# Designs tried in a protein design chat: VH-VL binders against p73163. Part 26

Target 1, 246 residues: p73163
Amino acid sequence: MTVDIKTTLVTIPNQNLQIAGYLAEPVAVGQYPVVIVIQEIFGVNSHIRDVTERVAKEGYVAIAPAIYQRQAPGFEEGYTPEGIEAGRKLKDQTSSAEILSDLEATIAYAQTLPNVKPEEVGLIGFCFGGWIVYLGASLPTVKATASFYGAGIPHWAPGTAEPPITYTDKIQGTLYAFFGLEDTSIPMADTEQIEQALTKYQVNHKIFRYPGADHGFFCDQRASYNAEAAADAWQKVKQLFQTELK
Below, E stands for the ipSAE of ESMFold2; O stands for the ipSAE of OpenDDE; V2 stands for 0.75 times the mean of E and O plus 0.25 times the DockQ between their complexes.

## First folded at step 13 (VH-VL; framework fv_reozalimab_arm2)

Design o5 (at its last look DockQ between E and O 0.85; V2 from the best seeds 0.74)
Fold by OpenDDE, look of step 13:
Structure o5 (fold): chain C 246 residues (1-246), chain A 123 residues (1-123), chain B 110 residues (1-110)
Amino acid sequence: as target 1 above (246 residues)
Amino acid sequence: QVQLVQSGAEVKKPGSSVKVSCKASGGTFSSYYINWVRQAPGQGLEWMGGIIPIFGTANYAQKFQGRVTITADKSTSTAYMELSSLRSEDTAVYYCARDKSDFWSGYSGMDVWGQGTTVTVSS
Amino acid sequence: QSVLTQPPSASGTPGQRVTISCSGSSSNIGSDTVNWYQQLPGTAPKLLIYDNNQRPSGVPDRFSGSKSGTSASLAISGLQSEDEADYYCAAWDDSLSGVVFGGGIKLTVL
């Protein structure tokens, strides 16, 4: 089922920016699809590294770029009020253009790795990362996207940019979105609006709504963890990536 | 209408502990900062710490580090503040207060306050 | 002693405009929004101003807030007897990783 993996810290070039990345990949030489793992507001922390490794163990090359490289190199926080406040502030300092640029740079870097199938690119993101990967799904290289509790997709973007939902017509791959029904940061109406947009533009998609699950239900390192929802969601992610990338 | 209802007044001996509860009703609990603020007689407001229930980890003012524990139970929409090694200087009214915005918006002011819990520490 | 500095007292006559100052640093007022609280005698504090200059529902427009640099100000126009209270400024402090309050100011309506 799972494969042996190795992990490495890497540097992802993006013009004059050097983005720190956490790379997990199978030990065995081969050709693997690549999955970009996008952080929450807390940086590439232990949870994100764990997910990156989990993805790799399923037979993928997985890489987590530091989304906050421009604002705060090396940023990593826990799930504390102060961590939230710090991470939120950094989120507000990002831009859609820079985020997309970093995604593209990460994808480009991954495509240079010897064991990567360059045409098979997937995204997975959590919270702010869920928002990011929805936006990133509009990139022509992306074939599969798993968006976990991405808040603000219909109506929020940093600065004066349009929200990610406005790019729905550009999505060419398959998109799975995962929401907790108790998540007050993502009203039902938002999830419906996302679903409507995806349907309108004939994007291959599935929306999973988990009763009893709150924001961050996939993260086993905080109180909102919901084991049942997380387990189901993981199966769906594996299915998505298996179908679209392998 | 969101309301916070705190537990009743406490009279404690020095060295003992007190645990104050704060129950939320009429609105969302888990996604908002729940703060604890105390006020000694004739003194100003003093922030002690806070918690976002869905995350479950609290932060504390340095002054109270190691002596205060803030917890939350999402199933009952109740936050708790336990203060140990009580001193006479801990005599105060203790308030719980919910932030106006959820954790996505950050600290934007505490717009809902409990009625306060008087804790008296005396020999 | 308080991280944010406020004058201890202020006074005014009915109808007068009163301004209350709040001084902080780059780690709090300089980097975060300021909130103001009104506390009437024997009651819990009430949010009066949030996000520097926003009024919650029910707060009269004669209350206004402003922020500049590392300082904030609460202005009360058309002072009324019911405005006699303690007023506190507050902000998140990045260095302390928590909320900080001003020392509070007692406003007397003469």
Scores: ipSAE 0.730, ipTM 0.879, lowest interface PAE 0.7, mean pLDDT 96
Fold by ESMFold2, look of step 13:
Structure o5 (fold): chain C 246 residues (1-246), chain A 123 residues (1-123), chain B 110 residues (1-110)
Amino acid sequence: as target 1 above (246 residues)
Amino acid sequence: QVQLVQSGAEVKKPGSSVKVSCKASGGTFSSYYINWVRQAPGQGLEWMGGIIPIFGTANYAQKFQGRVTITADKSTSTAYMELSSLRSEDTAVYYCARDKSDFWSGYSGMDVWGQGTTVTVSS
Amino acid sequence: QSVLTQPPSASGTPGQRVTISCSGSSSNIGSDTVNWYQQLPGTAPKLLIYDNNQRPSGVPDRFSGSKSGTSASLAISGLQSEDEADYYCAAWDDSLSGVVFGGGIKLTVL
């Protein structure tokens, strides 16, 4: 029941910054909710473009902004140790305030599109993007968030910023978080802290923990891919967006 | 505490290849930088390459590019280093070593070392 | 030759403070953290210092590390006979896309 899509490279203005973006949208005439797709540490690479297209095929306007636009315009890497170290360094140079500002700019840009249903904003992100969309869920316009294996949500932020868990009281939408139980970059205790925070602040949420799945289990381009976990998680993402982005 | 246990000593002829295994037990493996470092008799440490098992792609020192292949099997928590076209100068102890930090935190230093595998290349 | 430069040897007497240097470049020590290894004869290397100046559990506080610009140092205070070993500095190098070691320095305790 997927729909035909088209893809476009776009520029998302944020004051004086021009953020590169990958846009995927249904071809059919209509009004569609927007879903912002957030990169891992590797930039908007082929995996993230694939996810952006998959979201659009489910009946959404999907857009992936280049999170590293300030640090390294055009940055895109694969899964080599070289790419991992370069991407990780860029992650450490980001700013939570600038990330939130760039997410707001992306939402505002999407609202200028004639086929975007107003006030229906979803987020999905992976690894560093899982961290980012948890933070971004604090934006009042966000109605649905899918956070995949976001490392450091309870205890890490770039610079001197507070970790995203401290923003949990601002989350007004529904948040689904997805973790692999073999993922050593995200200890079980971290996932429990996240769940406790979401419960404490009465956020509508679900936490999915996948036995046998490791970090990056959704990415079919690397060794950690887990087809069973990825398929189940995708079903849950579709349910989330269908329920919350009407 | 995580342990790295390597395969046993090898005696090889010039021109052959050797494949050394490095099995992790009692801890975490797949998100960490797994390095291969060798040391010829009386010589210093020489980095050969490394891999992060969840990604599956290795990187290599220029000196070994084309002769070394580093792989990992997440399901068995085992890394492998294969060195081909062996020469007498490849006689060394070969270590695997895990970085203290995972890929998220970055390279910090190798805090867990295997016991070493002696490879002797002789006529 | 080693990408990181260490003098080949150093010496001291018990109780003395000894400083061991390591010199690199902007592509390694200048942009990445430094780590230090101790290697006793016939054994695998052992991590002494990570992230420039942090000690793993079980490493005595008489070992300390620092860096300035593209140079790093390991200091050993209260020198003991058991500190006689080879010491290596290391860092990630962005230009070579890998780990680089110093050539090693033999510390003799007289």
Scores: ipSAE 0.669, ipTM 0.860, lowest interface PAE 1.7, mean pLDDT 93
ESMFold2 (binder alone), look of step 13: mean pLDDT 90; pTM 0.937

Design o6 (at its last look DockQ between E and O 0.83; V2 from the best seeds 0.00; counts 0 for: pae E 3.0 > 2)
Fold by OpenDDE, look of step 13:
Structure o6 (fold): chain C 246 residues (1-246), chain A 123 residues (1-123), chain B 110 residues (1-110)
Amino acid sequence: as target 1 above (246 residues)
Amino acid sequence: QVQLVQSGAEVKKPGSSVKVSCKASGGTFSSYYISWVRQAPGQGLEWMGGIIPIFGTANYAQKFQGRVTITADKSTSTAYMELSSLRSEDTAVYYCARDKWDFWSGYSGMDVWGQGTTVTVSS
Amino acid sequence: QSVLTQPPSASGTPGQRVTISCSGSSSNIGSDTVNWYQQLPGTAPKLLIYDNNQRPSGVPDRFSGSKSGTSASLAISGLQSEDEADYYCAAWDDSLSGVVFGGGIKLTVL
């Protein structure tokens, strides 16, 4: 069962920065948990907007901030070689501090919305967004995180910052991570290292590894789409958010 | 050891089309960037286009847009390049090459090359 | 005409150091890493240098690459007879949204 939703373009304030956001929310007046939807390297594109709407249809206020607002306002690309290269370059121009700041600003903005339960905050992210939400899971306001094929969590960060795995001890909420086993950008060892860290610091977590699924298996707009893995993962996400946010 | 094996030599008439295949073995295929590069006799290397199989979309050099189609079949680890409206100037050795593309470093060079496919266009 | 500019030919004697230049623009070498390829007569190109100055496995350390601004350079120290080949620089071009090659340089070992 899904609910009727409405969508709106919003502006998220962060000091002197105005971050463009895509907001999806139930039409019916109520109190809903909020879920921040974090993009891949392609900006807030049609896939990310679609996911944002799907999340909202499950009875959440969902918002997707433009992560590349500083570097390239309005950036949106498709799943092309040139789009990939453009998005990858922008990724390298980000910083962990700025990303966290933008997440906090997005959460703060969402908490001002009249139909939002401010204490119920979740994250969902894909690819670069999967990396971002793992980092974001360390924020004290976050209760639930769904990280999809987040590459580089154990070993990468822009600049001289520490990788997200070093913040694992700060995670207070529940974290689900989803990986495709054929994803060459995320070695098995990385997934194991993540699982070990989560276990070590007693973070409530589940790791889902899908045989036959490649990077981006959740995105139904590109060739790596795996319907079975995506369907299962979506059920797990719904369960996570239901349990932790409702 | 990763290898790219291309289809055999082709002799074509002007105006016809040619489709060259490139099969990868001994390693991963879908997550890499597969380029097609040609070399006319006595000339330099010319990039035609490429594809990342897991995304399924290709990009092309402007010179060949509308005339070249690059595809990939992940199930068989095979990339294809089809060139239509062939001209004598299309006579060349055509190479497929795997680029060391990854999420961290991007396009980092074509580290594996096919053996080349000679395409001769003559009346 | 090639987007990246290379001299058409170079030569050296065994043991010498030779340098091959590659000139581009802000949309390619200025914004992306440079790769170098060696092509022996009658063979497919081989990756010689990637990411401006990295050597793939099996490439001797007498080969080195550098990049500055919109230009790149390949240096070959201790030139050997087997180094006689064509050399190409390459980079991604943001404006063209694709790979661009230099015109190639024929290196002769005298």
Scores: ipSAE 0.690, ipTM 0.866, lowest interface PAE 0.8, mean pLDDT 95
Fold by ESMFold2, look of step 13:
Structure o6 (fold): chain C 246 residues (1-246), chain A 123 residues (1-123), chain B 110 residues (1-110)
Amino acid sequence: as target 1 above (246 residues)
Amino acid sequence: QVQLVQSGAEVKKPGSSVKVSCKASGGTFSSYYISWVRQAPGQGLEWMGGIIPIFGTANYAQKFQGRVTITADKSTSTAYMELSSLRSEDTAVYYCARDKWDFWSGYSGMDVWGQGTTVTVSS
Amino acid sequence: QSVLTQPPSASGTPGQRVTISCSGSSSNIGSDTVNWYQQLPGTAPKLLIYDNNQRPSGVPDRFSGSKSGTSASLAISGLQSEDEADYYCAAWDDSLSGVVFGGGIKLTVL
């Protein structure tokens, strides 16, 4: 059921900023919903490019913007202690307002593409990207959000900004959140707070908790990969986007 | 809660290698950063390198690059440090230490230390 | 030779306040947090201060840390005889891609 795709490096304008982006799209003629794929702390690396391609193969225009464009153009790291430290520092230097602005710019850019259904916008993100897409779900154009192991959603934001959980009342689309039960970066209490907030504000949602899965369980390029959890989560992502992005 | 227990003292000849083990208990091993720090007699602390078991990758202090190998076995909750081409100035106490350095919070200090492993290099 | 610079020794009498300095660069203290370790003779080091000025559980509040620019300080108020130890500062260094320690400072309580 997967389709042939092509990939392109693109530039996403946002005022005076030119955001690097990785675009994957079906080659067949048609109009497709758009899914924005959001990086971990490591930039748009090989894993995020692979996910962007996987989304496109399911019949979507998929685009991964470089979240760190202001701080470190071209930043890309692998899964090493050096990469963690560099990526974490860049995460701490971000701005929630600029992230939301860059998501809006990415949506606007995708809407200029002739093969995009302009009203059908989804988000998927991992780790820091899970945090970002939870925040981005508050944008009124977003219909579907898949948030993978987003740390700090209830209690962290860069600078003096409010954590993403405080934006839950603005979420109009459907949100699926995915957590590993062995993930020490995300205590069970945090996942419960997220579920309570989504329920309180009547957001259409599902929370998936995977026994035996650690942080990064979806990434098949490192030791934390959990094939069973990743396969189940991917099926849930496909169902979410098929249901909500038409 | 977390304990780090190291292998016993070693006496080695110059030119040989030593492999010190560090077994963790009482917590999740794979998500912690495990550092190796040595201290020669009468000298200060010297960081050698460390590993994040969840990634399976290590980094090393420049001084030890090429002579030290740090590995981890998630199934046994054990980290290893192997130092090759030993010489008399490698005589030291070798510590492993746990850091709350995860991908989110970064480096935040070595809050649990092993008991130390004395390695003596003499002919 | 140590990347972080500490004086080799310090001293004080019981009840006094002493301040222990640590000097680094923009690639370590200037861009990352500072930790402090206490080492009593014949024992493993013990984390005393993390994240510049935070105390782990069980560390008395007479120990405090601070950081300014590329320098850090450990202050010990109400000095006690059991505070006689070696003290090390440490930080991540971006240019070396690793942890760096100061040379250690031997604190003597007279």
Scores: ipSAE 0.292, ipTM 0.706, lowest interface PAE 3.0, mean pLDDT 91
ESMFold2 (binder alone), look of step 13: mean pLDDT 89; pTM 0.927

## First folded at step 14 (VH-VL; framework fv_reozalimab_arm2)

Design q1 (at its last look DockQ between E and O 0.82; V2 from the best seeds 0.00; counts 0 for: pae E 2.4 > 2)
Fold by ESMFold2, look of step 14:
Structure q1 (fold): chain C 246 residues (1-246), chain A 123 residues (1-123), chain B 110 residues (1-110)
Amino acid sequence: as target 1 above (246 residues)
Amino acid sequence: QVQLVQSGAEVKKPGSSVKVSCKASGGTFSSYYINWVRQAPGQGLEWMGGIIPIFGTANYAQKFQGRVTITADKSTSTAYMELSSLRSEDTAVYYCARDKTDFWSGYSGMDVWGQGTTVTVSS
Amino acid sequence: QSVLTQPPSASGTPGQRVTISCSGSSSNIGSDTVNWYQQLPGTAPKLLIYDNNQRPSGVPDRFSGSKSGTSASLAISGLQSEDEADYYCAAWDDSLSGVVFGGGIKLTVL
């Protein structure tokens, strides 16, 4: 079921920027699809490294780029109030154009690896990363996207950029979005607006709404962890990637 | 519409502890910064600490570190502040207050305040 | 000692414009938004200004806030007798990882 993996710290070039990345890959000889794992507001921390490893154990080359490389190289925080405020400020300093460029660079880097299948790209992301992967799904090379509790997709972007919902017409792959019904940072109306946009532009999609689950329900290091919702969502992620990444 | 309702007044002896509750009703709780602020008679406002319930981790003003414990119960929409080793200087009104915006938007100011809980520490 | 400094008192007459100052540092007012609280005797504080210059619903437009560098100001135009209260500035402080208040200023309407 699961496979043995190895992990490596890598550097992802993007023009003059050297993006730190956490790479997890099967040890067995083979060609594997790539999945890009996108951080919350806290950098590539222990939770995101754990998710990256979990994805790799399912038979993928998984890579987590440091989204904050431009703003704060080496940034990594836990779930304390000071970590939350620091991470939130960095989120506000990002740029949608730079995020898309860094996703493209990460895809290009993965394609240089000998064990990566070309053209088999998936995304998964959490909180801010859920926001990012919705935006990143607009890249034509992305075939599968799992967006977890992405706040602000209909109405927020850093600076003066348009929010990710305005990119929905460019999504060519399949998108699964996961929300907790108790998540007050993402009102029900926002999840409905996302669903309506995906339907309007005929994106292959599913929206999963979990009773009793709050923001961050997938993270087993936080008070909001919901084991039942997390387990169901993980099964849906595995199905998505197995179906769409060949 | 959102209201914070605190537990009732307490009279405590020096050396004991007090635990004040703060229940949210008519609105959202778990993603918001919930602060504890006290005010001794005739004195200014003093921030003690706070918590964002979905994360479950509190922070504390240095002055209270080691004597204050702040917790939250998301299922009952209730925050708690416990102050130990009480002394007469801890006689104050203790407020809970919710930040106007959730953690995603960042700190913006406390727009909803509880009614206050008077704690009197008397020998 | 309050992390943010305010004068201890101010006064004005009805109809006057009064400005109340608040001084901080680069770790609080200089890098974060300022908010202001009004506290009438015997009541909980009330948010008067948030995000430097925004008014919550129900706060009259005669209250305005501003920020420059590491200092902030609350202005009250058309002063009224009911404006007699204590006023506190506050901000998040990055170095202390928490909320800091000014010492408060008692405004007397003569």
Scores: ipSAE 0.526, ipTM 0.818, lowest interface PAE 2.4, mean pLDDT 93
Fold by OpenDDE, look of step 14:
Structure q1 (fold): chain C 246 residues (1-246), chain A 123 residues (1-123), chain B 110 residues (1-110)
Amino acid sequence: as target 1 above (246 residues)
Amino acid sequence: QVQLVQSGAEVKKPGSSVKVSCKASGGTFSSYYINWVRQAPGQGLEWMGGIIPIFGTANYAQKFQGRVTITADKSTSTAYMELSSLRSEDTAVYYCARDKTDFWSGYSGMDVWGQGTTVTVSS
Amino acid sequence: QSVLTQPPSASGTPGQRVTISCSGSSSNIGSDTVNWYQQLPGTAPKLLIYDNNQRPSGVPDRFSGSKSGTSASLAISGLQSEDEADYYCAAWDDSLSGVVFGGGIKLTVL
């Protein structure tokens, strides 16, 4: 079922920026699809590393780039009020253009790895990362996207940029979105607006809405963890990546 | 309308513990920062700590670190503050207070306050 | 001993303009928004000003807030007898990772 993996810290070049990354790979020699794992507001923390490894164990090359490399190199926080405040402030200092650039740089880096199928690229992201991967889904190289409780997709972007929903017509791959119905940070209306946009532009998609699940329900390191919803969502992610990347 | 209702007055001996509850109703609970603030007789406001229920981890003022525990129960929309090793100087009115905006918007002040819980510590 | 510094008392006559000061540092007022609370005798505090200069619903426009550098100020125009209360400034402190209050000012209406 699962494969043995190895993990390494890598450096992803993006012009003059060196982006720290957490790389997880199958040990066995072969060619694997690549999945970019995008963090919450807390940096590439233990949860994000865990997910990266879990993705790799399913037979993928998985890489988590430090999204806050520009603002705070080495940033990593837990799910505390302090971490929230710090991570939120950093989020507000990002830009859509820089984020997309970093995604492209990460994809390009991954495509240079000898064990990667360069044409098979997937995204998975959580919270702020859910927002990011929706935006990233507009990149022509992306074939599959799993967006977890991405808040603000219809109406928010840092600075003066347009929100990710405005890029929906550029999405060429398949997109799965996962929402908790108790998540007050993502009103039902937002999820409906996302679904309508995806439908309007004929993007292959599935929207999963979990009763009883709150924001961050996939993260087993905080109080909002919902084991049942998380387990189901993970199965859906595996199905998505199996269908679109393998 | 959102309101916070706290548990009743407490009289405690030195060295004992007190646990005060704060129940939210009429609005969102889990994504808002719940603060605990106390006020000794004739003194100013003193922040003790707080919690965002969906995350479940609290932060504390250094003065109370190791002696105070703040928790939240999402299912009942109730926050708790437990203070141990009580001293006479812990005699105060204890308030819970919810931040105006959810944690995504930052900390924008406490716009909803409980009625306060009087805790008296005396031998 | 409060992280934010306020004078202990202020006074004014009805109709007068009164200014209450709050002094902090780069880790709180300098980096975060300031909130003001009014506390009438025997009552819980009430949010008076948030985000430096915003008024919650029900707060008269006689009350205004401002922030500059590491200092904040609450101004009360057209002072009324019901304005007699304690006033506290507050802000998040990045170094302490929590909320800090001023010592409070007792405002007397003469």
Scores: ipSAE 0.731, ipTM 0.877, lowest interface PAE 0.7, mean pLDDT 96
ESMFold2 (binder alone), look of step 14: mean pLDDT 91; pTM 0.940

